# Miniprotein binders against p81326: the designs that were tried, part 2

Target 1, 226 residues: p81326
Amino acid sequence: MLHFGGFIMEINHISKILEKEREEYIRNKVEEYLKQGFSKDDAVNKANQSWRTYIGHRIQDVIYNLLKKFLKDSGLKVTTDKALNNRNLPEELDKVKRLIAINYGEYLFLPDADVIVYKVENNDIKIIAIISVKNSFRERRFETTYWKLKLKESPVTSHIKVFLATPDKDNEISYKCPNGKPKKMRIILEYELDGIYFLKEDFEETEKAKHFGKIVEDIIEISKKL

## First folded at step 2 (miniprotein)

Design A14
Fold by ESMFold2-Fast, scan of step 2:
Structure A14 (fold): chain B 226 residues (1-226), chain A 83 residues (1-83)
Amino acid sequence: as target 1 above (226 residues)
Amino acid sequence: SDLEKRAEELIFKATYLILEAEELLEEGRPEEAIEKLKEAVRILQEALELARKNNLDELAERIEKLIIIAKYLIERAEKIKES
């Protein structure tokens, strides 16, 4: 779709920048760990672990800025769970926080909502989607599906779409097993979630597992049905 | 800070135990998974107390979420053990 050509082009440009940034980051971290007396294998391992943490925050910021830019003309607003944790919340963001928070007796938690898309109509707030951003699934593979299940249980939150956005550089959910079967984690995530958006080119698309370039048009379509 | 570094080390150790437990569950070894998850919860509760006493709100929230995940996995493992 030519209408969203600029979005797709900007994603591809940022993806190439992040790949080069990774190479430089890893090189610098390996040298740092070697100077600290770690073996080459340990230094490489630690550098890769450090990159996974760094890139997670970096990708979240990128996704936030892209969605904010490209959803603005459709009357949609974008915020982050980080913004919702500020002490002095504007009334609008306080309402957003209350509409997605889940009660666990003595505790009140936000779901894993790295990026939140909502709209304001006649002073009422409607949450459209939350996007969980994961660079690695090994540490948190049940987290996103758990939050989807919890949101589904309440009539207040059951309409909220839960999306996963990931580069999946380690091929944890985009790669097929040698027999051609999708990995177990991919099957479960695709079944339970409303969509998976990949920040990579080499995978087979399905109705729910798509290139990240399609997320803007999907969110706009969903918002029109609310 | 030195204190934040200690909290992060505890979180790292607990996260590693949770990952090991998930692998044990996939291998059909729920009793061993439960033992590792209970140790992870203990470590996370120690980290949570440290974070709360020092007003590290973001870190405390992250730890609380990890405790929920670990407890969820314990419940799942107990059900597998019963089957």
Scores: ipSAE 0.000, ipTM 0.171, lowest interface PAE 17.0, mean pLDDT 78

Design A15
Fold by ESMFold2-Fast, scan of step 2:
Structure A15 (fold): chain B 226 residues (1-226), chain A 83 residues (1-83)
Amino acid sequence: as target 1 above (226 residues)
Amino acid sequence: SDLEKRAEELIEKAEELIFEATYLLLEGRPEEAIEKLKEAVRILQEALELARKNNLDELAERIEKLIERAKELIIIAEYIKES
């Protein structure tokens, strides 16, 4: 059974949970660096740098766990590109890996797919969507768009939906034309991708740019058409 | 035919350039990617002229789609470069 109200509630609480986790993480890392002989100021700076890397992975983990929890009752499965890079893959995940691989002549490479949603029907695997998670847009701004365009080229992968999920705390893609000036990044990402899902309340909503709370319902609807 | 062989050779060369540009974009080298993509468009336009002049409609459509793809990559690369 699915509880969409619970899903939205979990998302609304995520920032507060991460704030408390940050405080504990920084405290523990400062102690670790002090024990290694760093000064208090250096320990604090290093802990803050470590937190920036940690939070990126933490947001990916939260999204993975939320999707796995709320899609399970719909017969949908969730995995990660990290899982697909393990040695000695189970047969099912090996098939998933092959079905999202992009052809570059003699070579096959995986897109950067932080979270992958698929279904198994009559022993056949169908990939529903890949979700790229971006905490910031300071670098690798169009990596997700590049992968969408490459997937679109192959009959094996052209049906796969490519979504971007982001808190966008710096308002880099939250609006198409803030103060009347078009934002190329928001406009291009919305045009090329199948959807942008925001982990925040303040953004310009369109048919393709939505609150993250809508992602479960959208994925289920897409899966029924495949 | 010699003409179809020439068009296929041009398409293969352009596809190789698009592949190289794709790899350069992944490495964060958009300026070099743009140069290779522009060359690919030039070669594909030459192939398109050959296909159209000889009423090879299926080949012309294939070439037009490759030109569209290369131009889309140029737009992406230009934006990456400006960032």
Scores: ipSAE 0.000, ipTM 0.121, lowest interface PAE 20.7, mean pLDDT 79

Design A16
Fold by ESMFold2-Fast, scan of step 2:
Structure A16 (fold): chain B 226 residues (1-226), chain A 83 residues (1-83)
Amino acid sequence: as target 1 above (226 residues)
Amino acid sequence: SDLEFRATYLILKAEELIREAEKLLEEGRPEEAIEKLKEAVRILQEALELARKNNLDELAIIIEYLIEEAKELIERAEKIKES
């Protein structure tokens, strides 16, 4: 029986830190903009825009660090698309990059994989999952779906699970329509992807749409089948 | 805690410097970008020391990741400068 209380405890702790961080960030940014001569309304708007940009990067970093820490003892390794774009890759990461690359004739492209989970057995690398982290869906709504469909076309990559992790602050995919049916975007993403993990409390949970706190357990179970 | 807020504030300040550096690199100003990135690393190292001394393990992990990101950007900026 695996104990995941530590993971949930760290998610709760980081969530509280991020909430306090937001309040202090906005307060400090408003003061900075007011000092620069902006009106109160402009200062508030600029501070909120700055926070939206900042929190997107922060969520990706938090998810990477949490997964790296909590998958380590299960023999699973975690990397990022940023790491795979380094000029001089270690042999192991070069192999990871080649195993997730998508063929476009004479060109190979990496999918938009913010976080990549893999395992090493007998010097062979097996990719378990790629996780796309999205703070909003206003632009590039189906990009993750496109990459999932491309990965399914090759026997080398067809086994790779594609997950979406999102706070969905704008309720674009966590909200259900008044007639009891989910929004079209939610239906499509849930149908095509292997899972959606929400960094929020209020949503209708399904077999594929879950609280982020379940992601470590799910990845470990998937890795046992590969 | 007060110390937790201080560490968080330093992280936010460093991240703003990293974003400013990325814009400078896009504008073809790698020397200025390197200066901002080196300041970001200095601030992050200060935050890391604060986090470690106060057993803020989660923040320490985040800070270490940001330091590596900033160092990678310095390497890219140095190569741009050489061109």
Scores: ipSAE 0.000, ipTM 0.111, lowest interface PAE 19.1, mean pLDDT 78

Design A17
Fold by ESMFold2-Fast, scan of step 2:
Structure A17 (fold): chain B 226 residues (1-226), chain A 83 residues (1-83)
Amino acid sequence: as target 1 above (226 residues)
Amino acid sequence: SDLEKRAEELIFKAAWLILEAEELLEEGRPEEAIEKLKEAVRILQEALELARKNNLDELAERIEELILLAKFLIERAEKIKES
C-alpha cells in the first residue's frame, strides 16, 4: 500500500517545485515588462497577474499527471476536457465525451471538467468523477457549481461526482471568519459540490473538504460502488 | 417565480455564450470569442439589475462572478490576439 505514501510525497515535492518556479517566472516576467517600458510597480503587478493565469494551467497539468499515475493500478483511467475537444477522438474518449456532455437542445456542452476519471467495465464506460481545478475564485467559481447542478438534472449524469481542487492561496474558502462561521462562498461550494480538495496544509477538514492527498483513496472507494 | 425564471433565462443565455467563447479560444479564434463575451457581459448586466432590484442577493453574487469570468476571458483573448 506504499502508493498512498508515494502520492503524498509527490505532492510535497511538487509544492516545492512550484514555489521555485514561481520565483523564476515572476523575475523573468518583471524583466520582460520593464523592457516594454512599464514602470516597476506596473511590471510587478502584471507579472503577478500573469503568474496567476500560468499557475492555473500548471496545477491542472500536475493534478492530471498525479491522478493518472496513482489511479492506473486501480483500473481507473484519466482524461481532460482539452483531450475531449479534439475533433478526431478515439472511440473510447468519444464515448466518455458523450456520457459527460450536457444537452441544450441541438447543442452539447462539456461541463467544467479539467480532469475526468472513468472506468471501463464489461465493455461499458462509467464516469466516476470530474475535477475542476481553481487557482483563484475570480475565475470560474460560478461555473463549477452551475455544472454540478446541471449534471444532477439527468439520470445519465446525476451519479457523477464533482470535485473542486484548489490551493486557495488567498484564503478565499479555506479559513473561517472571526466569528467561527465559514465564508458564504465556502458554504455554497461545500453544500453543492461532492467535495473540495485543498492543496495546502492549514485548514479545518470536514467530511467534504479535505487535503488533496485524500483524493485518490476517495475516488477508488467511489468507483467500487459503481 | 416569474422573476427568477426571467433571470435564469438570461443567465443561461450568457453561460452558453461564455462556453462557446471558451471553445473559440481553444481553437485560436480570439476575435470571435471577444464578441461572444461582450454580449454575455451585456446580458449578465441585465440579469444583475433584475436580481438587485428584487433583493436576490445570492443570485446577484453568482451573476457578478460570471461577469468577472467573462471580463477575465476578454483580457486573455486580447493577449492571445496580440501574440
Scores: ipSAE 0.000, ipTM 0.107, lowest interface PAE 18.8, mean pLDDT 77

Design A2
Fold by ESMFold2-Fast, scan of step 2:
Parts: structure tokens; sequence; C-alpha cells
Structure A2 (fold): chain B 226 residues (1-226), chain A 83 residues (1-83)
């Protein structure tokens, strides 16, 4: 049995750092927009929109580094779609790229797999999971589901687990509507995806919708079945 | 209603364009897909204005989801085009 207390402590530490980064980022961006001639209200609105883009990339980097750190001792490797888009790939990463790529006529395209977990066993590469990181659901709500459906179509990729990781700070998929029904996006995402991991404390937990702290344990368990 | 009928006609036309674009993407024709998807977005924006002006909240939410789907496919097509 593995103890993941260190992983949970690291997540909590990083969450506090990100809160402080937000305050400084917003302050600086408001000043920039005011200098460009925007009103105070418009500057604040634009700064908040800019933060949403920034934090999305920041959370992706955090998740990549956390998974790389906590999966290494289990023989699992972690890469990113950005790494796979390099022209000069090591043979191992070139194989990973081929095992997740989707064909669009003469074009070979990678899903928007922010983080990819794989293993090397008997000189064969097995893709375990891809993780889509989503800070908000204001736009691009179907992206992760689209990639799951495309991967499911091929016997080469149908075994790959597709997970969503999200803080969902605006409660867009974490909670029910006032009438007590789950939101449509929550129903779709939970049905089509293999799991949703929330980077927040309070949400409606289910067998597929879990705290992010459980992701390392779940990935290791999945890898043992492959 | 007559108003819902008009909105439905716009939505149907946009969905048809989205499906045509998806087929073009499968054929490796991203530029043509983008053209059809941009047309679909314009039509859906008109349907959305009609729905919002007439307080059709559920229909407006569905149209918003279709617009997001079309925009996602435009981004995908642009990436395919640049690969």
Amino acid sequence: as target 1 above (226 residues)
Amino acid sequence: SDLEKRAEELIFKAIELIYEAMKLLEEGRPEEAIEKLKEAVRILQEALELARKNNLDELAEEIELLIEWAKFLIELAEKIKES
C-alpha cells in the first residue's frame, strides 16, 4: 500500500501559492489596462479574463510536475502535448505520439492532451491516460469529450483513459442547479469521460468525480491492469 | 411557436454546416471546414439573439453550447492547417 499524504500536502501548498500569484497578477494587469486608456471597470474585467488564461497554463504545469514527481517510483512516465509537438523527438516520445495521434485525412493530429501518462514494458509503450486540464467552462466545454470519442473509435487508442482535472472555481460542473438536477455539462462529462478530478474541496463526489488527490493512486491501479 | 420555428430553422442550418465541416476535417480539408464553421457561428449568433430577446433561456443555453462546439472545431481546424 502507498501513502499519498505527501501528494495531498503538496497540492494544498501549491493552492496557497496560486492564490498569492492571482492577487499580484490582477494588480499588475489592471495597471497595464488603465495605462492603455481603459476605464477602471473594464480594466478589472480584462485583468480577470487574462488571469483565467494565465492560470490555465499554470495549473497544467503544476499538474504535469506533480504527476511526474509522484508517478516516477511506480515505473510510470509523464509527458505533455507540447513536448510531443517538437520536431526532433526521441524514439520513445515519437512512439508515444503515434499511439495517441488521430488522423484527419493527410494530417496527423494530437488531441489536446495536456498531460500524458504512459509506461514502457517489454520494449512496448502503453498509454495509460491523458489528462485535460480546464480552469473554467466559459468556453471549449466539449473539447475533452470530443477527444475521448475520437480515441474510443480506434482499437489502438480505445483503452486510453481520458480524465478531466479542474478547480471549477465558478461551480460550473461541481454542483447541481437550484432545481436539484445536475447541470447538463456535468452529466455529459461524467458519462463520457473516465473520470473528473476536482482541485477543490467542496463538490458532489461520485465514483467518477473525485478529489484530485486520488489521481495518482487511480493511475497506478489502472496501469497494473494493462 | 412561430418564433421558436424561426430559431429552429437557423439552428438546423447551422448544425448541417457543422456536420459538413466535420466531414471536411476528416478529409484533410481544414480551410473549407473553417469557412463553413464561421458561417455556422454567424447563423447561431443570430439564433441566440432571437432566443435571448424572447426570453427562451433553455434554447439560448443550447445555442451557446453549439457556438462553443463550432468554435472548438475552428481552433482544431486551424491547428490542423498549421501542422
Scores: ipSAE 0.012, ipTM 0.443, lowest interface PAE 7.8, mean pLDDT 82

Design A3
Fold by ESMFold2-Fast, scan of step 2:
Structure A3 (fold): chain B 226 residues (1-226), chain A 83 residues (1-83)
Amino acid sequence: as target 1 above (226 residues)
Amino acid sequence: SDLEKRAFELIYKALKLIEEAEKLLEEGRPEEAIEKLKEAVRILQEALELARKNNLDELAELIEILIELAKDLIERAEKIKES
């Protein structure tokens, strides 16, 4: 519970840091575009578009670092799909890669796994969860769902939990319809995935759709059952 | 199993078509979006038959939801086309 409380505090602190980063980033990008000859209105619009792309990658990095920090004391390790795509992999990460790869005949492909949580016990590696980080649902809405369905096919990967983490700033899967029912996209994602973790306060909470602050505790509990 | 693998391959193909159709709708190209969505529905219906024959009840339910999603997108695209 102490580490869980610390995790919530860290999320709140990082939210304040990200707001300051946003102000500095936009200011710098507006200056950059103005120097390139864009009008003030165009410079502001382009700066805001650039921020949306930047924050997507920044949130992914934040999630990776938070999980790495707060899962370490539970004996859990965290890596990324980016790290696993390196050709000169350490032995441990090479084993992780093989344990999450999906077989397509003569080829093995990695699922859409921005963050991967695993444990090492007696030289055996067990994959606990993969986490897909989505800043928006404009494209690749069902990518995470497809990979979940593929992972369920194999006894090697069927136990792996597939989670979605998202700020859902455009309210594409968190905002309720006027009748109080969730949108179809939310229904599909919640049905097929093992959990959705929102990086926002206002959303319809269910057993599988939770605030991101609960993810560390959930992963630790899953790990204990393996 | 080979049949489950086939069902997943069909679902993936249909999901790609739905994503392409959503992009076409955002670009103001509803007629092309409708064409993609109708093909997605056809493929999903094939996957649904496969899932039902093999008693994959959870997968069948997902496919039914995806068919309804694609049909709703067709209705939306038809309204956009009309205006």
Scores: ipSAE 0.000, ipTM 0.196, lowest interface PAE 16.3, mean pLDDT 77

Design A4
Fold by ESMFold2-Fast, scan of step 2:
Structure A4 (fold): chain B 226 residues (1-226), chain A 83 residues (1-83)
Amino acid sequence: as target 1 above (226 residues)
Amino acid sequence: SDLEKRAEELIEKAFELIYEALKLLEEGRPEEAIEKLKEAVRILQEALELARKNNLDELAERIEELIELAKILIELAEDIKES
């Protein structure tokens, strides 16, 4: 199966929807804060801060649903770390959890994996990739790198690919500088991680740093080698 | 703010130490990595105190996360050292 044009069209359509949602969201939130007695400037600032929180959750949901939709026909399954933390865990997800959990003596720790891609063959589960979704690099910027290093320690988890997906609106790792010089954070993330997928057009493309539209093809390719 | 810039400079210095520690771990030099990471934690704790005294909640949270990362890396380095 090689019909990835639909995936690219969905990404473009979602980008347009998110921009329209932003305008409407901010307009409604400004009105809401004005009714609460805030000044016009304060209302605008609070609405923008509220949008930053909202869009973070929205992007994670969008990526999860896109990957679930476009990987289904390739026999690949998608779940989230949130699903793995449910008390009454289905047998299949319990097995997924065990295959990515890291032992610290008496305790099991899960990596911070926003989206997890796996496959099931003859009741055997193979974890393909873990995707961390970052709307900004202010919070937990190196957590993904730490979990990649921990996963490499064990023969059970060393094959798992660790990806970062980000719009990088503040150009923190796109290295779109006048002199073309990459920032330290970009160098470290690209070196340690298996890939960076940008939800934007303007970035320095490399073998590991690509547009998000290529993630489905890359995951399918990786899964065939396992 | 001058205080915010100072806190950010401390964070950048700590980040450089963490990066150096990661290279040392890759080279199989965990004892040296632990030394760099402990230094990073000390610098980050100084930055955290500065951020908290000036009510920079977002920056303080970011610093706390870097301290957590550095401590996790120390545990990783200790594990490598013992094997």
Scores: ipSAE 0.000, ipTM 0.122, lowest interface PAE 18.4, mean pLDDT 76

Design A5
Fold by ESMFold2-Fast, scan of step 2:
Structure A5 (fold): chain B 226 residues (1-226), chain A 83 residues (1-83)
Amino acid sequence: as target 1 above (226 residues)
Amino acid sequence: SDLEKRAEELIWKAVELIFEAEKLLEEGRPEEAIEKLKEAVRILQEALELARKNNLDELAEFIEDLIEIAKYLIEEAEKIKES
């Protein structure tokens, strides 16, 4: 469909903006740290560390806004785990929360659901997918897999697709053949999850590991089967 | 890093024990479930120390959540055991 071309164009536009933001952010932070008396090498290292924190939140927001914009005309709604953790939750979001929460008797835990896609049909809510957004795999490589396995255990949640979205800037789980054997984490994530969507160009595509540009099309197709 | 990889291996081992314990609870075997969950908590505490030592704050938070889940399941298993 032609409208998916628009989504891909928007992703490419955002990617260029983020690259430009990175260069400016790093330059400004390096200058700031140099003024504080850090060496050039230390300033660069600290600036890169600062960027990693900043971009994690930025990418999550970008993905939320892109999915909200491009899924709207398909009757799909998008929310975030931050919205679901609001103490004064609207009734619709309270229902969404209850349909994705893992109940351990008296305790209710939310999966790693940075972005949640659902639909409302005849006053019933159906959860389509949850998307975990990872800027780096330094800290929480298997969290998304854990929540996928938990959701699989219940007939209520077993239909929910669990996706990982990542720029994988450090090439921790992306690779290009003939670049060698995939890392153990890539094998596990691809096997257990319903899909991995890369916000980068250079990687080996598979049935489950795709360019982020495919995510809207895939979600719409999944929603038609529910 | 090797320490980061070790923390991940410990987390995954603990997660497997938690899933085994949940299955044991469904089968009406709470005492065996409690043993698996206590082992999971010990392993997760080791992983938590490694995460904190490497200043992996987000990983530490996730491990703390898993410990809370495991401890909660122990409480539920104790209730089943007593019924």
Scores: ipSAE 0.006, ipTM 0.331, lowest interface PAE 9.6, mean pLDDT 80

Design A6
Fold by ESMFold2-Fast, scan of step 2:
Structure A6 (fold): chain B 226 residues (1-226), chain A 83 residues (1-83)
Amino acid sequence: as target 1 above (226 residues)
Amino acid sequence: SDLEKRALELILKAWELIDEAEKLLEEGRPEEAIEKLKEAVRILQEALELARKNNLDLLAEWIELLIEFAKELIERAEKIKES
């Protein structure tokens, strides 16, 4: 479809904007830290640390807005875990929250659901997918696997697809067996999750590990089977 | 299980502390961030012991990764503090 081509164009455009934004952010933060009396090397290190936190939230917002825009014409809706934690939740979002909450007896917890895709048919809500967005912090990625396994235990949530979206700039999960050494993180994530979507070009592609440009088409296809 | 529920409660509490610490670090408050991260590591180590004793292998692996992440943040916060 033509709008899928538009999605890929938007991804490429935003990637270029994020690269420019990084350069400007780092320059601004280095200048800020230098004014505070830090050495040049310390200022650069602190600016890079600040960027890592900033870009994580920025990528999540970008993914949310892109998916919301490109899934709308397919009758699919998109929300975030941040929206679901609002104190006065609209009825529709309250239903979404209840349909993804995991029951631990006396407790209800939300999974690591940065972005949630759902549809409304005949006033019933069907959750299609949960997308966990991870910048470059490898330590947080197995958390997504745990939530996938918990969702599978309930008939209410077992159909929900769980995806990981990541730029993986440090090549932490880009290949299953680089230099002949198995990468446990990549192997386990690919095995347990429903998909890994890379916001980069260089990675080992499989049926489950794809470029982020494929995510809209995949979600629409999944929604038709529900 | 009750033990799995207890371990998960500890993990979620530690996760919340790590998120608070990241925000404090972004705000230029490394001493407060380090305090939150040290508490998170302590809680995660409790959760790790519970997970290992009860053969909750996936939880144990997740907890180990969270401890490593928290420790890395402590190291970076200490460098900020010393500058």
Scores: ipSAE 0.006, ipTM 0.315, lowest interface PAE 10.3, mean pLDDT 80

Design A7
Fold by ESMFold2-Fast, scan of step 2:
Parts: C-alpha cells; sequence; structure tokens
Structure A7 (fold): chain B 226 residues (1-226), chain A 83 residues (1-83)
C-alpha cells in the first residue's frame, strides 16, 4: 500500500526540519554555555558536541518510525534495543532479545542494534536485520563490524543482516578513494558489513553502499528469502 | 574438485585468522593481530598459487581480493600500534 516515493518524500521533509532545528539548537546551547561562564570558543565546541549527541538520537527515532511505517504492510515488525531493555517485556520482544543476544561467558549483551527488523511466522520469530545508526565516526570506530563478527559465530544469529545507516556529514566514509588515497574505514566497513545506507545525496554508490531510500526494498527482498 | 576443496580449506583457515585478528585489534593488541594477519596472507598466497596453477580464474580473483583486504588490515593495525 505504501509507495517508495512516499518514503523518499518523508526523508526529504525530515532532513529539512532537522537542518532548521540544528541552527536553533546550536544558538540556544551557545547562549546557555556563555551564561555558565565558558569562553566563546569553548561554548561553540560544547554546543557542537551536544548537537552531535542530540541528532544521533533524533536520527535513530526517525529511522525507527520510517521503517515501522513502510514495512508494516509487508508483515515485518520493527523494534529498538532501548525497547528490549525494558523490565516488563512482552513475550514477543523477550523472544527477539534472546535471538540477538551475544554470549560473553557469564554475561549476555545486546549488540549495537539501534533498530531491529523481524518477522513472526507460525509463532516463530526470525530476525531479518539490525541497523546501527552512526552520526559520526570520531569515537567507537568499527564497533558495528565487531557486532557483525560476533553474530556470525552462532548458527542462531549468522543469518542476521547487519547494516550501517549514517548521514556522514564529515565525509569520513562517503568515498573509497577520495583524491586517489584509499579510505581504509570505508573499504573495511563495506567489506565486513551487509550494507551501508547513506542519509545524504553525495557519496560513492556500490552494490553494498546505497542511499537510505533503498533500505525498505532491500529488507523486504531479504525477508522473502528467509 | 579435490584441488578446489584444498584451496577452500586454506581460505577458511585464513578467514579464521582474520576474525581472530579483528578480536585482538578490538582488545588493543595490534602486535598479535599483525602476526595473525601475516599468517593469513601467507596461507592465502598458498591458496592463490594452487588456484593459478590449475586455471581457476574466478577463485584466484577472489583470493587476490582477500589478500588485499588482509594487507589493508595490517596497515590499519600498524597505525593503531604507533598510536
Amino acid sequence: as target 1 above (226 residues)
Amino acid sequence: SDLEKRAEELIDKALELILEAWKLLLEGRPEEAIEKLKEAVRILQEALELARKNNLDELAERIEKLIEYAKLLIEWAEEIKES
């Protein structure tokens, strides 16, 4: 029922709103830090750090809501790692949690699964994909790759697709060989992960590195083969 | 064929070493990771010689890409080691 053109339209609308919110957020945070006695340079730096944290959560929420809306008619369900950490889990979500948890001896940990796509067939749950959302690559570089490698170790989780979704505003992984120099992070992430989805227009597209607008059709196709 | 199975067994062993190297890198042990990756490259070179000698062009191309990837990981591990 839902058309992929509508998905692209919603992505464009949200991007425009987030850009306007950035200007207001930064201005307000700079004033806040200046009132606390920070220098102009420190206030600007702190405001930019605060924005990076804020927008990361906002992008995760946007991705969750878009996927939930556009996958519903395909019989696919969407949840978040935050939802799985609630103490009063419904039976279905408790099963989802158990199917993606990684064993560390005495402890079980959830991977960096900001958004989780699954389906329910004959009371059985199949995890289709987990999506890690990264606003920047300054810290926790390659963490998504670590979780992919851990999931591959178990027959229970080895089929799960691991995707990265990112606006990559700093062009850290947008191109494989900018100015003739290999970008090791981009090459390694593309090799190890099942896909990279960019929330931007300007990037080097490959079979595994695509615009975020293609994620819905890719997930539906993967689901059909499971 | 038996030769293709032998090449695949060497590739599997190299991939296991690459996975172990990734774990070592994430644990902050780049020197040990580099040793595992160098061993993986050696094994992949052996697999490449088998593939080329038997005119398995598609398999040879796949092995060449794996060698390039393992070498990229060695370069990255060297950078981590120096920091």
Scores: ipSAE 0.006, ipTM 0.237, lowest interface PAE 12.8, mean pLDDT 80

Design A8
Fold by ESMFold2-Fast, scan of step 2:
Structure A8 (fold): chain B 226 residues (1-226), chain A 83 residues (1-83)
Amino acid sequence: as target 1 above (226 residues)
Amino acid sequence: SDLEKRAEELIYKAAELILEAFKLLEEGRPEEAIEKLKEAVRILQEALELARKNNLDELAEDIEWLIEAAKLLIEFAEKIKES
């Protein structure tokens, strides 16, 4: 049977926080920033930004749990970049980490892969896809594209699909030419990435820009070709 | 405020429906789960309108996230139903 525990806890946690703990969270963060020497207005703004970051992480958790549960029946495994940064890795995850690490001379770095999908066949690990979850595009707007281009440079990693998942609440990449003006960010992201999956109804759909509900079948189809 | 409390009460009711939907999915009853999730989305949309009308911007953003999460669960349940 499927397990919904993690996602259920996140929904319950958010709902209960909105009544009581949100006020306490904001108050505590305001006090923290005031102690650091920020003005009251800056402290309030930073506290609200902290709360929005917290909620953004919950969206990442939802995506991880949905993918993990649904893909399990297809023989696919799901992990996170956070799991790969643990000091003591199981052999399987250590191999996953090695297969997605990018070489910068004397240094190896993991791409910004919030969720990683892979399979194990005959003791060989194949990375299917990495999924970057973005709640906003104010900063690091092309980070996912950068990692796609770096992965494409190596024969070891060039087959790995790079997807972006986003609610895009601010309509930053929902349309290519809103009001007749080309949106460079949407156009570049769609061109360079293997897919954009929207956690919303209202967006311009293309072969690469789809509703998030299509991500599981797309990943399964890709895995069959490897 | 009374209005903020009302919005939070609606969010709690929607959360209860989402939990019922998970239980129904575990029991192999995706059609009923979808009905519960659609009702949860409706209630959350009502809460969102209330939050927006009263300039509760942070609460509105949180409700929008919950609506998106519930819609993802509907997509997942539809896929289970078709399997």
Scores: ipSAE 0.000, ipTM 0.157, lowest interface PAE 16.2, mean pLDDT 75

Design A9
Fold by ESMFold2-Fast, scan of step 2:
Structure A9 (fold): chain B 226 residues (1-226), chain A 83 residues (1-83)
Amino acid sequence: as target 1 above (226 residues)
Amino acid sequence: SDLEKRAYELIIKAMELIIEAYKLLEEGRPEEAIEKLKEAVRILQEALELARKNNLDELAEEIEFLIEMAKLLIEDAEKIKES
């Protein structure tokens, strides 16, 4: 028996909080830049740029906390790439890091895994999924796809699901063929990734492109098959 | 092989430049970011030529993808510069 009503309610609540947080953030940053001597137009532009950076980190934190809360009762654990880059890594996280690291000749790198879901069974760690969180596609349109392709090359990492989570407010990947013209980015991301989860209501839904509210259920189902 | 090792060395160098460009864009320094990205594209094109000459088809496809990604980031940085 699945109980996801609480998850959906928290997503709705967080959406409302983020919108209020945006209004307050922009207002405060505009005042700050005006006090620094910027013109009104420059202050507004700088405040909007600052918000884009801030909201990216904020959405990552929100997704991490939601997944940690709603996956714990299914025996699943959640961590972040930030935690894995700590100098004094606990044994469990050190093992997680080793299981997602990608070989570049003489070098070993971590993928862009904002959020990592794994399970521990009999002291063995199994990585379930990595989730890349993108507020916009301005800077890093295909980064997640690149890491998916690298993970597929190794038998150690080929089973790991790679998901993208995004509000996509600018409708950059919400539709495959708006006005009859193919959107290369949406087509490539959907084809190469294991799933795209939208933090918005209006988008072209497919087997792999879903509302974020379905992510917990999907991850639990994947973990049962491992 | 030594040639495959050289190709990976070039890819790593280019990725370091791309990461630095992301930081520069977040700091509001798009002109410097564009310079780093153009150098990354140049290095990746060198790696691509090396991969193609040695029939490393999978690596060549990967490098082509990285070049496309870097070029799109240059386009984004140019827009930031103009605003």
Scores: ipSAE 0.000, ipTM 0.141, lowest interface PAE 16.6, mean pLDDT 77

